# Ledger of designs, part 4: VHH binders against PH domain-containing protein DDB_G0287875

Target 1, 92 residues: PH domain-containing protein DDB_G0287875, of Dictyostelium discoideum (Social amoeba) (q1zxe2r132to223)
Amino acid sequence: SKGKSGWLLRKRPGRYDKLYSVSKADKYLRLYENEDTDNDPLYELSLENSIIELKQDLHLQLTLGNSERYIFTHESESEIVSWAQELQATMN
Below, E stands for the ipSAE of ESMFold2; O stands for the ipSAE of OpenDDE; V2 stands for 0.75 times the mean of E and O plus 0.25 times the DockQ between their complexes.

## First folded at step 1 (VHH)

Design e1 (framework vhh_surovatamig_d1; at its last read DockQ between E and O 0.09; V2 from the best seeds 0.00; counts 0 for: pae E 5.8 > 2, placed apart)
Fold by OpenDDE, fold request of step 14:
Structure e1 (fold): chain B 92 residues (1-92), chain A 120 residues (1-120)
Amino acid sequence: as target 1 above (92 residues)
Amino acid sequence: EVQLVESGGGLVQPGGSLRLSCAASGFTFSDYWMSWVRQAPGKGLEWVATIKQDGSEKDYVDSVKGRFTISRDNAKKSLYLQMNSLRAEDTAVYYCARDYYDSSGYFDYRGQGTLVTVSS
């Protein structure tokens, strides 16, 4: 996989957080406060031994190897589907 | 069997403080996000606060920010809610909830609740 970058919405109880997201071939998903990726990421998520699921409500559920769970969505249906495909490809 | 048992509720005056506790059993507590939710009389269920597995992330509903603090002890399989500067509008049954997102919501289990009444 060549990776993917763009905005994602992290869904938590009661709110959404807009995060600039970068997936790379090193099998990490990094989340940033803004598009300046020269700064340290807010989150660095290892995709190794992780499970990605695109739910019927078009929310992406990422369960990490340590059982941590992240929920993502996007205002564009095509984008959230694209993210799901990219992350799945990275995990394979 | 998954069990969540809340305690610490009671009657307090406005401006008072209260500490709620939740004892969890029947599952690996440290593997889950945990939350507090509440239901005021005549109103629907409202999310209050959530905490990550290792406690490194916390989140609150706006109306309680700066007044409530969520915490957990994974060794004791316990969840806590420190409530300061209580207001009448905080009156509700408070529930401990295990976070699990699916198409129907964020919580798969919650306790029987503990009543918090704030009144003069």
Scores: ipSAE 0.190, ipTM 0.612, lowest interface PAE 2.8, mean pLDDT 91
Fold by ESMFold2, look of step 2:
Structure e1 (fold): chain B 92 residues (1-92), chain A 120 residues (1-120)
Amino acid sequence: as target 1 above (92 residues)
Amino acid sequence: EVQLVESGGGLVQPGGSLRLSCAASGFTFSDYWMSWVRQAPGKGLEWVATIKQDGSEKDYVDSVKGRFTISRDNAKKSLYLQMNSLRAEDTAVYYCARDYYDSSGYFDYRGQGTLVTVSS
C-alpha cells in the first residue's frame, strides 16, 4: 500500500456526500469534511477484517469488521479503481 | 421470505394528515436502516425519508422537511410515516424499503405500496 488521498463520493439516499478521504497504509480510512486534515475526521473507519468489493457500476462497497456498510464512488473510473486497489492493499 | 406491507393510504384534502404504517417480517427488523420512497403518477421513484436502526438518526428529502416524521417500533417490527400539511404534489404510491448498506439508499426489498391521494 502506498497511501492515497482524495475526494470520494459517499452514497446516501437521494444524494452523494463529497468527503476528503485519506489512507495512510495503516489499515484505516479517514474521511474529512474538507482538505483541512488538521481537524478531526468525520469518520475513522478500521479496515481490519473488512470486505471491499468494486462492482461493475463502479461503486465501491465496504463492509467493516463491525458489520457497518458503506458505498463510495467517483466521477473518474480510474480514480475509483485506484481507491479499490489502495484499500485492498492496506488491508493485506 | 422478506416481506414489507404498507398501509394507511387514502384520499385526503390539502392541509390534511395521514399516518402510514409498514409491517415487516422475514428478517431481523432492528438490524436495518429503513426508508420511505414514493412514486407520483407518471414519475420515477423519489426517496422520502430514512431512519437508523435505533431511531436516533433521521433524514428527509427537502420537500417534506418539517411536514413529515419517520419513526419505527422495533418491538412491533413496524415503520411509520406521519404526514402533515399534505399538498397535491405529495400524491403518490408510498413504499417501505429496506436499506442494505446502512443509509446508502441501496434498497434490496420494497413493499407493494399504499396510495396517498391529496385532492380537493
Scores: ipSAE 0.241, ipTM 0.631, lowest interface PAE 3.5, mean pLDDT 90
Fold by ESMFold2-Fast, scan of step 1:
Structure e1 (fold): chain B 92 residues (1-92), chain A 120 residues (1-120)
Amino acid sequence: as target 1 above (92 residues)
Amino acid sequence: EVQLVESGGGLVQPGGSLRLSCAASGFTFSDYWMSWVRQAPGKGLEWVATIKQDGSEKDYVDSVKGRFTISRDNAKKSLYLQMNSLRAEDTAVYYCARDYYDSSGYFDYRGQGTLVTVSS
């Protein structure tokens, strides 16, 4: 897939974490503390055998092949829709 | 049936310590992230701390970082909250809660709670 990078909000108990997110053709979603991607990512998520679903409240549910689960959203509806489309395309 | 039973609450003086326990039953405890949430008098629910299934990852609300420690014992199906350097603002009913979607804050079960009062 063409890849995508930008900020995502990860839902956590009582808050949202802003994570600079990078999706590439290698089928990993990598989440960084900030835009300096020369640093190690905080999370490195394999998208192989993953399932994504964008819910009516514009929260994207990601279930990884190892059964770990993540929820993402964005302040922009068009951006979270774009992320859902990009991640689905990368999985295919 | 899923059950979560809290204990260990009580009256303590500012600067004191208290250890809360939660006994879980009716589900595979080791499969879930677990949390402590609290409700102060006249306020809404506030998330306090979360722990991963195997205890390898922990997270806290900023106001308790460095003072509270969450832990678990999967063999005993128990969750704990060690509370040190207690402040009047920590006065609340504390609930043990199951996070059904891996640390997302979607709590599908909580117990009846245990009251912690921090007062001189």
Scores: ipSAE 0.367, ipTM 0.654, lowest interface PAE 2.3, mean pLDDT 91
ESMFold2 (binder alone), look of step 2: mean pLDDT 85; pTM 0.857
OpenDDE, look of step 2: ipSAE 0.018; ipTM 0.337
ESMFold2, look of step 5: ipSAE 0.013; ipTM 0.295
ESMFold2 (binder alone), look of step 5: mean pLDDT 85; pTM 0.857
OpenDDE, look of step 5: ipSAE 0.016; ipTM 0.301
ESMFold2, look of step 8: ipSAE 0.185; ipTM 0.549
ESMFold2 (binder alone), look of step 8: mean pLDDT 85; pTM 0.857
OpenDDE, look of step 8: ipSAE 0.014; ipTM 0.315
ESMFold2, look of step 9: ipSAE 0.014; ipTM 0.370
ESMFold2 (binder alone), look of step 9: mean pLDDT 84; pTM 0.853
OpenDDE, look of step 9: ipSAE 0.012; ipTM 0.281
ESMFold2, fold request of step 14: ipSAE 0.105, 0.240, 0.073; ipTM 0.520, 0.620, 0.489
ESMFold2 (binder alone), fold request of step 14: mean pLDDT 85, 84, 85; pTM 0.854, 0.853, 0.853
OpenDDE, fold request of step 14: ipSAE 0.026, 0.021; ipTM 0.395, 0.318
ESMFold2, look of step 19: ipSAE 0.233; ipTM 0.603
ESMFold2 (binder alone), look of step 19: mean pLDDT 84; pTM 0.848
OpenDDE, look of step 19: ipSAE 0.022; ipTM 0.321
ESMFold2, look of step 20: ipSAE 0.156; ipTM 0.547
ESMFold2 (binder alone), look of step 20: mean pLDDT 85; pTM 0.859
OpenDDE, look of step 20: ipSAE 0.181; ipTM 0.575
ESMFold2, look of step 22: ipSAE 0.014; ipTM 0.337
ESMFold2 (binder alone), look of step 22: mean pLDDT 84; pTM 0.858
OpenDDE, look of step 22: ipSAE 0.020; ipTM 0.337
ESMFold2, last read: ipSAE 0.082, 0.042, 0.074; ipTM 0.495, 0.396, 0.485
ESMFold2 (binder alone), last read: mean pLDDT 85, 85, 84; pTM 0.858, 0.855, 0.856
OpenDDE, last read: ipSAE 0.022, 0.015, 0.019; ipTM 0.361, 0.356, 0.329

Design e10 (framework vhh_surovatamig_d1)
Fold by ESMFold2-Fast, scan of step 1:
Formats: sequence, C-alpha cells, structure tokens
Structure e10 (fold): chain B 92 residues (1-92), chain A 120 residues (1-120)
Amino acid sequence: as target 1 above (92 residues)
Amino acid sequence: EVQLVESGGGLVQPGGSLRLSCAASGFTFDSYWMSWVRQAPGKGLEWVATITQDGSEKDYVDSVKGRFTISRDNAKKSLYLQMNSLRAEDTAVYYCAKEGYSGYDYFDYRGQGTLVTVSS
C-alpha cells in the first residue's frame, strides 16, 4: 500500500491521551511531536510481524512483533478506517 | 504470569518524601508503558503517573505535578515513583500497573500495593 500521513490521538495507560503527527512509509510507522517530519520521530515502529486490529469502538490497536502495544483513535470514522486499511495492507 | 511487587511505602509527615519501587516479572517489561495508580481509603482507583516503554515521555495527574517523578530501569525490570512534598490527600495504597493485554484495560496490576500514609 502507498504511504499515509496525518494526525492520530494515542490512547495511553492512565488518563492522558496524546495527539501525534503520524507518518507511515514502507514497513515503518513514525510518530512525531508535530507535522515537521524533518525532525527525528519520537517513535519509530517496525510493522514487521505486527498485528493490526480495528475494534468495534473504532480504536485502532497495533501490537508490534515485540508485543509492544499502541492504541489510536481519530474524531473522523472514515480517517481511522483509512489508517486501519493502510496498516493492514502492509501485512501478508 | 505477570507479577508486580511494590515496596517503599510508610508513614511520613506532611512535606516529607518517599520513593516507591516496583519489581516486575513474567512479561517483557521494556515493551509496556507502566503506571502508578492509587486507592485512598474508601475511594476508587485513581491514576497518578505514566511512563512510556523507553522512559522518553511521562504524564502526571495535576495534583502531583512538580512533586512526583516517575522513572524506570528496564535492565532491572523496575518502576519507581519519587514522591516529594507529600500531602494528607496523597494517603493511599499505591499500585504498580501495566497496560492491559488487549490495550483496553489500562490497569492490570498484580501486586498487593504499598501503603503510603501522610499524617501529622
């Protein structure tokens, strides 16, 4: 699948949700503080051997090969569905 | 099996300090965000602080900002909470918590907790 960029809200353990600028290219998902992707990402996530699930409440759950988990939401249903499709398309 | 063992609680006077520790086992500690949650007598669980898997980001409930510091040592599989300028309202049993298995239950704590009493 082609790359994708946009903003996603990350659900974090505890009560502080954090908004990230997110870029997906090849087998990597990168999380940035803001839309300036020339800066180093805060997180660089390898999608190799990952599990991507869009739950019925529209939370996008990403489980990396090392069992690390990330949960994302978006105020737009079509946008979070689009992200789920982009990430799932990279898996065999 | 996930095991979390908290320690470091005790009785302190207002304005005092304590350092809580949590020893983790039974899971890949450095793959999970970790939190401290507390339960005051007769109250429900309250989130206190969270730290990301590599320690790069930290969050706190407003009432403890500037007073508490969360940290972790992935090599030792340990989580810490440095508590300064303690107040009576900080009195609670403190639990070490990891992200739930499904990611939807954020508080999967396995320890008995450690009691912190702030009293004159």
Scores: ipSAE 0.005, ipTM 0.201, lowest interface PAE 11.1, mean pLDDT 81

Design e11 (framework vhh_surovatamig_d1)
Fold by ESMFold2-Fast, scan of step 1:
Structure e11 (fold): chain B 92 residues (1-92), chain A 120 residues (1-120)
Amino acid sequence: as target 1 above (92 residues)
Amino acid sequence: EVQLVESGGGLVQPGGSLRLSCAASGFTFSDYSMSWVRQAPGKGLEWVATISYDGSEKDYVDSVKGRFTISRDNAKKSLYLQMNSLRAEDTAVYYCARDIEYSSSWYDYRGQGTLVTVSS
């Protein structure tokens, strides 16, 4: 719930991975085109009723309440674990 | 009903160019990311390119980077794929697809396709 910002690589099934600037605040995870988070986000994901799963290969799977799924990775194991913990803190 | 209608395919020699078009109807086109996907003879579906709802974000499969350009015209409810420097490996049926990232199949609707044949 404290908030977190950084970069995450999004894994897209059947497509090439894309790097996003990411900000988590309150109950939202926001994905931005670049580092300027004062601009409008490309995606604003509500974390209410979401499910967080950190897989053995360090892929972070986020399933939103509406059943949308997002898969993220990071080159740093400690960073992806930190993101999983931050997102989990918002869950029921 | 959601409808996607592709056009612009044909026979072209290696090194040639084609422009594919997709006319969308039955939904608010400007609210969706759109993709081009293709299927080569005897192969599965392969994602080619995606464009965000407002056109600001574009992604391509590595084999077409620098050769293909995806674009859209939200006022005309149309999606385009400009294909340059065509190769024999680009021979496929090309489909316009409405993008939904949260399913196991990453699109919910696609058109009937347009055939592109690159042959010497």
Scores: ipSAE 0.014, ipTM 0.214, lowest interface PAE 8.1, mean pLDDT 83

Design e2 (framework vhh_surovatamig_d1; at its last look DockQ between E and O 0.05; V2 from the best seeds 0.00; counts 0 for: pae E 7.0 > 2, placed apart)
Fold by ESMFold2, look of step 2:
Structure e2 (fold): chain B 92 residues (1-92), chain A 120 residues (1-120)
Amino acid sequence: as target 1 above (92 residues)
Amino acid sequence: EVQLVESGGGLVQPGGSLRLSCAASGFTFSSYWMSWVRQAPGKGLEWVATISQSGSETDYVDSVKGRFTISRDNAKKSLYLQMNSLRAEDTAVYYCAREDYGSGSYYDYRGQGTLVTVSS
């Protein structure tokens, strides 16, 4: 994978958090408060042994090796599909 | 069938504490984020707190940060809310809820609720 960065909406009860998401093809997904990635990420998610599912309602479900679930979406169908492809590629 | 049963509510003075419990059955508890929501008399539902599957991530509505602590015990299929420094505005029926991504509604699976009344 070549990496990917961009905004994603992370689904939470009662709201969505807008997070700047970065994949650097190192088997991690890093989620930042904003586009200033010189700061530490809010979350650093290991994709090792993860499962990635793109649901029919355009929500991307990421289940980590520790069984934690993260749900993402985007306004653009093509963008969320592209994220699903990127995350699958960087896992290996 | 998914079942959630809340308990631990009661009458307490301002500044007091209560610990709410929720017993879960009928689903793989450890695979779901869980939340507490509340409904004050005559109001709609308000999200209070959420906790990840392992308990490693938590979040709270601003009005309860520093006073409430959400926790879970996956072996006992139980969710908890420790409520300290209670205020009259915390008076509500409290529900535990499983996240449900299928309908876009987070609160379709909730229990009967437990009443918390904060009054002098």
Scores: ipSAE 0.014, ipTM 0.286, lowest interface PAE 7.0, mean pLDDT 85
Fold by OpenDDE, look of step 2:
Structure e2 (fold): chain B 92 residues (1-92), chain A 120 residues (1-120)
Amino acid sequence: as target 1 above (92 residues)
Amino acid sequence: EVQLVESGGGLVQPGGSLRLSCAASGFTFSSYWMSWVRQAPGKGLEWVATISQSGSETDYVDSVKGRFTISRDNAKKSLYLQMNSLRAEDTAVYYCAREDYGSGSYYDYRGQGTLVTVSS
C-alpha cells in the first residue's frame, strides 16, 4: 500500500473530532489536528494485529491489538470504504 | 418504536431555499446527536450535517458550509435543515439520522427520506 491521507471523523461519546489522518506502509495510522503533518500527531495507532470492520452507514471500527477501539466516519461513504480498504491493505 | 419522519423536500431552482424537518418519536430525542445525510442518485450515502444533543455543537460537510444550517428543537423532538443557495449537486434524498455507534451502525435509525431536487 502506498498509504492514504485525508480527513476522518472520530466518534466519541458526546462529540466527534475531525482529524487529519495518514496511513503509511509502516502500519501506522497517525491522526493530526490539521493537515500540517510536520507536527507531532495527536494519535499514533499501530495497525499491527488490529481489526478493521466496516459497519453500516459510514461507520468504520478499528480495534487495535491492545483492544482499544476507534470509531471513524467520513463525510462520504465512498471515502470511508476507501479508508477501510486502505487500512486493511496496510495491515496485510 | 423509534421513528424518524422527514418532510419539506421538493423541487427548487438553483439558488433557491428549502427547509427540511424531521419529526422524531419513540426515543429520548435530546439524548442523541442527530445528523442529516443524503444520497444522490447513483451515489453512496453522504454526511451533510450534525448537531449535538443540546445544539451547542454543529458541523457540516464542506460543500454546504455557509449555505446549510442544522438546528433542533428538543421540546418538539424535531430536527431541521435550512438549505439556502441550493445547487444542482445538492439534489438527493435527505435523511434524518440518529447517531449511535453502539449498535453497529453509526446511524442506527434513519427515516424514509425526503427528496430534494434542484433543477432549472
Scores: ipSAE 0.017, ipTM 0.360, lowest interface PAE 6.0, mean pLDDT 89
Fold by ESMFold2-Fast, scan of step 1:
Structure e2 (fold): chain B 92 residues (1-92), chain A 120 residues (1-120)
Amino acid sequence: as target 1 above (92 residues)
Amino acid sequence: EVQLVESGGGLVQPGGSLRLSCAASGFTFSSYWMSWVRQAPGKGLEWVATISQSGSETDYVDSVKGRFTISRDNAKKSLYLQMNSLRAEDTAVYYCAREDYGSGSYYDYRGQGTLVTVSS
């Protein structure tokens, strides 16, 4: 896949965390505190053996191979759909 | 049947401590993120703390950071909340809650609750 970067909202109890997200051909989704990707990511999520589901409420559920789950959304419907397509393409 | 049963609540003085327990049954406990949520008299539900499936990630509402510790024992299918330096504003019914997603915002089950009253 071509790769993608941009802001995503991660759903947490009682809040959303705004994380700068980077998907590359190495099949990892990396989540950063901000756009400075020279710093270490807060999360480095292996997409190997992962499942991606875009729910009807426009929340993207990522279930990792170890069964950990992450929920993402975006203010733009086209952006969250684009993220779902990019992550699915990266896993294929 | 999914069951979550809380215990450990009671009346304590300000500055005191309590340890809440939650016994889970009817599901694979180790596969779910778990949370403690509370409801003060006349208020809505407030999220307090969350723990990941393995216990590797924890998170807390700012008002309890440094005072409360969430933990779990997957072998015993139990969730815990150690509450130190209790304040009057911590008075609430505390619920053990199972999260459907790893984000902690979708709760599909909670227990009956255990009352914590912080007062002299």
Scores: ipSAE 0.014, ipTM 0.327, lowest interface PAE 6.4, mean pLDDT 86
ESMFold2 (binder alone), look of step 2: mean pLDDT 83; pTM 0.851

Design e3 (framework vhh_surovatamig_d1)
Fold by ESMFold2-Fast, scan of step 1:
Structure e3 (fold): chain B 92 residues (1-92), chain A 119 residues (1-119)
Amino acid sequence: as target 1 above (92 residues)
Amino acid sequence: EVQLVESGGGLVQPGGSLRLSCAASGFTFSDYAMSWVRQAPGKGLEWVATIKEDGSEKDYVDSVKGRFTISRDNAKKSLYLQMNSLRAEDTAVYYCARDLWEGYYFDYRGQGTLVTVSS
């Protein structure tokens, strides 16, 4: 699908939350410190063989092919739902 | 073989400072994120801070934010933790750890260095 960019809060069980500027393009989700994507991403996550789940509490859970887990939230319900749809649309 | 050797621990008064060092050998240091983990007497392991492979991202547990600074020198294969404004609750054995996933999973730790913050 088309791609998407925006801010997401990453939840870390037992640790503090951290805010990232997130860009989804093709099969990659890239996490940046801020909106300047001319800088290198802090994380480059391959969406191949990933599992995307939007939980009832609006936590977006991403399990990568290597079993690493990322949990994202957003203040806006519509925004986190939009992210879930974008990520799910690219899964095969 | 992978080796991680910590140093710099000691006894310090509340409000004092210490700098911990970790010397790494037996692997390509610049290929791994590194973390500091601590264990207070009678408690479990607590993640303290992580630094990415190239130093581009640093993360800290809430209780040490603004007081501790993690850094690394890839040419010297060394990891550091600058600890300022030390509190009694920072008393612990501190381990450097090779970080496979953002402070959640480590495959190697050193022997540890004891930090005691007491009057």
Scores: ipSAE 0.012, ipTM 0.281, lowest interface PAE 8.6, mean pLDDT 87

Design e4 (framework vhh_surovatamig_d1)
Fold by ESMFold2-Fast, scan of step 1:
Structure e4 (fold): chain B 92 residues (1-92), chain A 120 residues (1-120)
Amino acid sequence: as target 1 above (92 residues)
Amino acid sequence: EVQLVESGGGLVQPGGSLRLSCAASGFTFSNYWMSWVRQAPGKGLEWVATINSDGSEKDYVDSVKGRFTISRDNAKKSLYLQMNSLRAEDTAVYYCAREYSSGWDAFDIRGQGTLVTVSS
């Protein structure tokens, strides 16, 4: 995998959706409050033993090894597909 | 055994304050997002507030923004809800809840609840 950065909208059922600045490097996905990645990430997600699924409605579902789930979407279909491919390549 | 125990509810006048507490046991509390949810008489469950694993991110339902504050103490395995400027509409049983999916399945467990009554 090559690494990837950008913005993703996180879906939270019954709560406000949140936009995160996201950086994927090696086996980690990091979520930041904004594009200043010199700050500590709000979330540092290990992709080891994770399950990455891009659903038919283009919601990207990430299930971590600890069973914690994240759902992401993007306005651009090509961007969410690109994110799915980057995360899936890490698992292969 | 996974357990959540709420406390701090009671009868309070409109405009008053209460602080709810939730004691967690049987799981690694610091790994989970936690929420407060409530059920008013004759109504369904309503999500109130959520806090992430380390306390850096918090969210609230619109009706409580600016009035309620969610917080946690991972060393004490405790979740809190500070409720200010209480209204009659806040009358409900309040439940502490663990989020299974960090926003997909909302809640996989909740406690027995603590009753908050706002009445003159």
Scores: ipSAE 0.014, ipTM 0.267, lowest interface PAE 7.2, mean pLDDT 83

Design e5 (framework vhh_surovatamig_d1; at its last look DockQ between E and O 0.24; V2 from the best seeds 0.00; counts 0 for: pae E 5.4 > 2)
Fold by ESMFold2, look of step 2:
Structure e5 (fold): chain B 92 residues (1-92), chain A 120 residues (1-120)
Amino acid sequence: as target 1 above (92 residues)
Amino acid sequence: EVQLVESGGGLVQPGGSLRLSCAASGFTFSSYDMSWVRQAPGKGLEWVATIYQSGSEKDYVDSVKGRFTISRDNAKKSLYLQMNSLRAEDTAVYYCAKDFYGDYEYFDYRGQGTLVTVSS
């Protein structure tokens, strides 16, 4: 895993939240309010014992070890596929 | 077999309160986000609130913020909506919904509803 950073849309009921997302290959996905990653992330998601699924509608579903679900997408198909590959590689 | 049963609706005056309940069965309740949605007479379905699996994160439609509180009891497999400061505009059939994410396929996993009427 090489790490990855970029904007993702997190699916909420009836809306999407835009979050600056960072993977550092340490089995965490960190979600920030903006690109200033020197600040604390809004969310720090442990990928330990998690499941990642890229759905046919190009929504990336992340199920954490505690059964919490996070759903992400991106307007670019290649970008969301790249995120799926990065997160899967981080968990291996 | 997923089943959701809403209760607690009724007739209430403006400014009054009601507490809605939803009894869930047929799935691992604690593994899913749960939502309340409502349908006013002659209108489409409107999302009201969602409580996430842990119970610590909650979202509300702007029109009910500060007045409604969503909660869950995973041990009892139950979802609740405390509705305070009710307004005529809150009149609707309220539904409990599993995994409500807008146009996702889970739109149809909801109960039969409970009617809330807010009128003088």
Scores: ipSAE 0.041, ipTM 0.380, lowest interface PAE 5.4, mean pLDDT 84
Fold by ESMFold2-Fast, scan of step 1:
Structure e5 (fold): chain B 92 residues (1-92), chain A 120 residues (1-120)
Amino acid sequence: as target 1 above (92 residues)
Amino acid sequence: EVQLVESGGGLVQPGGSLRLSCAASGFTFSSYDMSWVRQAPGKGLEWVATIYQSGSEKDYVDSVKGRFTISRDNAKKSLYLQMNSLRAEDTAVYYCAKDFYGDYEYFDYRGQGTLVTVSS
């Protein structure tokens, strides 16, 4: 897997945060406020020892090795499926 | 295994205050986001507030912003909700929840709830 970048919707109680997301071969998912990745990411999520589950309602549950949880979705079914596959491939 | 026990509810007049508590056991409390959710008579579950694992990040439903404050004490394994300027529409059973993310239905573990009645 060569990496992936694009928008993801992070589920928070009562809202979704739209975050520009970047997955690379270094096994981190980095989330940015916008597509200017020269700025520092808001979150750097280590995929090492993480668990990825794509639920029936097309929400991707990411549980990090430290037990932090992130829930993502996308308006496009094909896009959230693609993200689930990319993150799983990057983790392995 | 996971247990959540709410307390602190009661009858209060409009404009009054209450502090709710939730005692957690059976899991590593400091490792989880914690939420308060409520259910008014004859209505569905409504998310109220969340405090994230870090303790520094918090979210509130718009109707309680500026009136309610969520907090946690990881050493005591306890979650709190300070409720000020209470209104009749805040009348509900209040539940402590682990991993609640609104409509996603991460509401696997909830306590028995504590009843808050705001009435004259």
Scores: ipSAE 0.194, ipTM 0.502, lowest interface PAE 3.7, mean pLDDT 86
Fold by OpenDDE, look of step 2:
Structure e5 (fold): chain B 92 residues (1-92), chain A 120 residues (1-120)
Amino acid sequence: as target 1 above (92 residues)
Amino acid sequence: EVQLVESGGGLVQPGGSLRLSCAASGFTFSSYDMSWVRQAPGKGLEWVATIYQSGSEKDYVDSVKGRFTISRDNAKKSLYLQMNSLRAEDTAVYYCAKDFYGDYEYFDYRGQGTLVTVSS
């Protein structure tokens, strides 16, 4: 996989954070405040040894190797599915 | 072994204040978002507040905004909840929770809780 970039909504208590997300072949998912990826990411998530689960309610659950869990969604069903597929492919 | 031990609960009159504490051990405290949740008698678990890893970012359930303040001391591996202007509806067992998920329905660990009773 060559990676994927786009917006994701990270589910947080009481809110969703809209984050510009970039998955790369280096097996990292990087989350940014905006599309300016020249800046340091807010989060840099290693996908190594991670588990990706797409739930029926269209939430993507990412469990990292250190057991940290991130929940994402998107207003577009196709996009969240695409992200799930991309991340899975990147991990492999 | 992850452990969370809450303290500071008790009986208080409406309008009173309490400060809850949570002592954490068995994990890198500073690396986790931490939350307070509560369960009122006969009700389900309710998210109350979260303080994120940065220590500066905080979220609260609407009903406690302006009254409760969550804070943390990473050096002491402690979580706090300052509760002011307490109301009868704040009566509950309060739990300290290690929160990975950003979903108040899912917590990795929580303590045994401390009872807060607000009554005249």
Scores: ipSAE 0.022, ipTM 0.384, lowest interface PAE 3.9, mean pLDDT 89
ESMFold2 (binder alone), look of step 2: mean pLDDT 81; pTM 0.833

Design e6 (framework vhh_surovatamig_d1)
Fold by ESMFold2-Fast, scan of step 1:
Structure e6 (fold): chain B 92 residues (1-92), chain A 120 residues (1-120)
Amino acid sequence: as target 1 above (92 residues)
Amino acid sequence: EVQLVESGGGLVQPGGSLRLSCAASGFTFEDYWMSWVRQAPGKGLEWVATISQDGSDKDYVDSVKGRFTISRDNAKKSLYLQMNSLRAEDTAVYYCATEYYDILTGYDYRGQGTLVTVSS
């Protein structure tokens, strides 16, 4: 996978959290409070044994190997589709 | 099946207090962030407060900070909202919500709600 970075909206009950998201070839999705990736990420999500599904409502569901679920979207349809493709490529 | 049952609403005078409860069943409550959301008459849903799985992280909408306290008891599978110094603008149906997300409908799961009316 070529890697990808950018903002994602993480769905929470009643709100969306903006997280600066970084996918690299090491099979982790890292979520940061902002673009300063020299700080520790808020979340380091192992993509090993995970499942990625982009649903018809353009929400990307990530189910980790430990059964934790993260749901993402983006204001841009093309951007969330690009994220789905990048995460799937990283897992493969 | 996922069920959330709210209780504790009622009629209260401005400046009064209420404690809302939510009983959860049908899922591993301890593994989910939980929230309170409300809907005032004729308005949309407004997020009120959120609590992390272990209760260590809490967040509130600005209008209730210092007045409302969210808490949970994982052993009892229960979520609470202590509401102090109630104001007329707090009048709403209050819903317990989980990040159990129904992908087919695109919505978070919420309970049936409990009505809070703040009126003289």
Scores: ipSAE 0.014, ipTM 0.259, lowest interface PAE 7.7, mean pLDDT 84

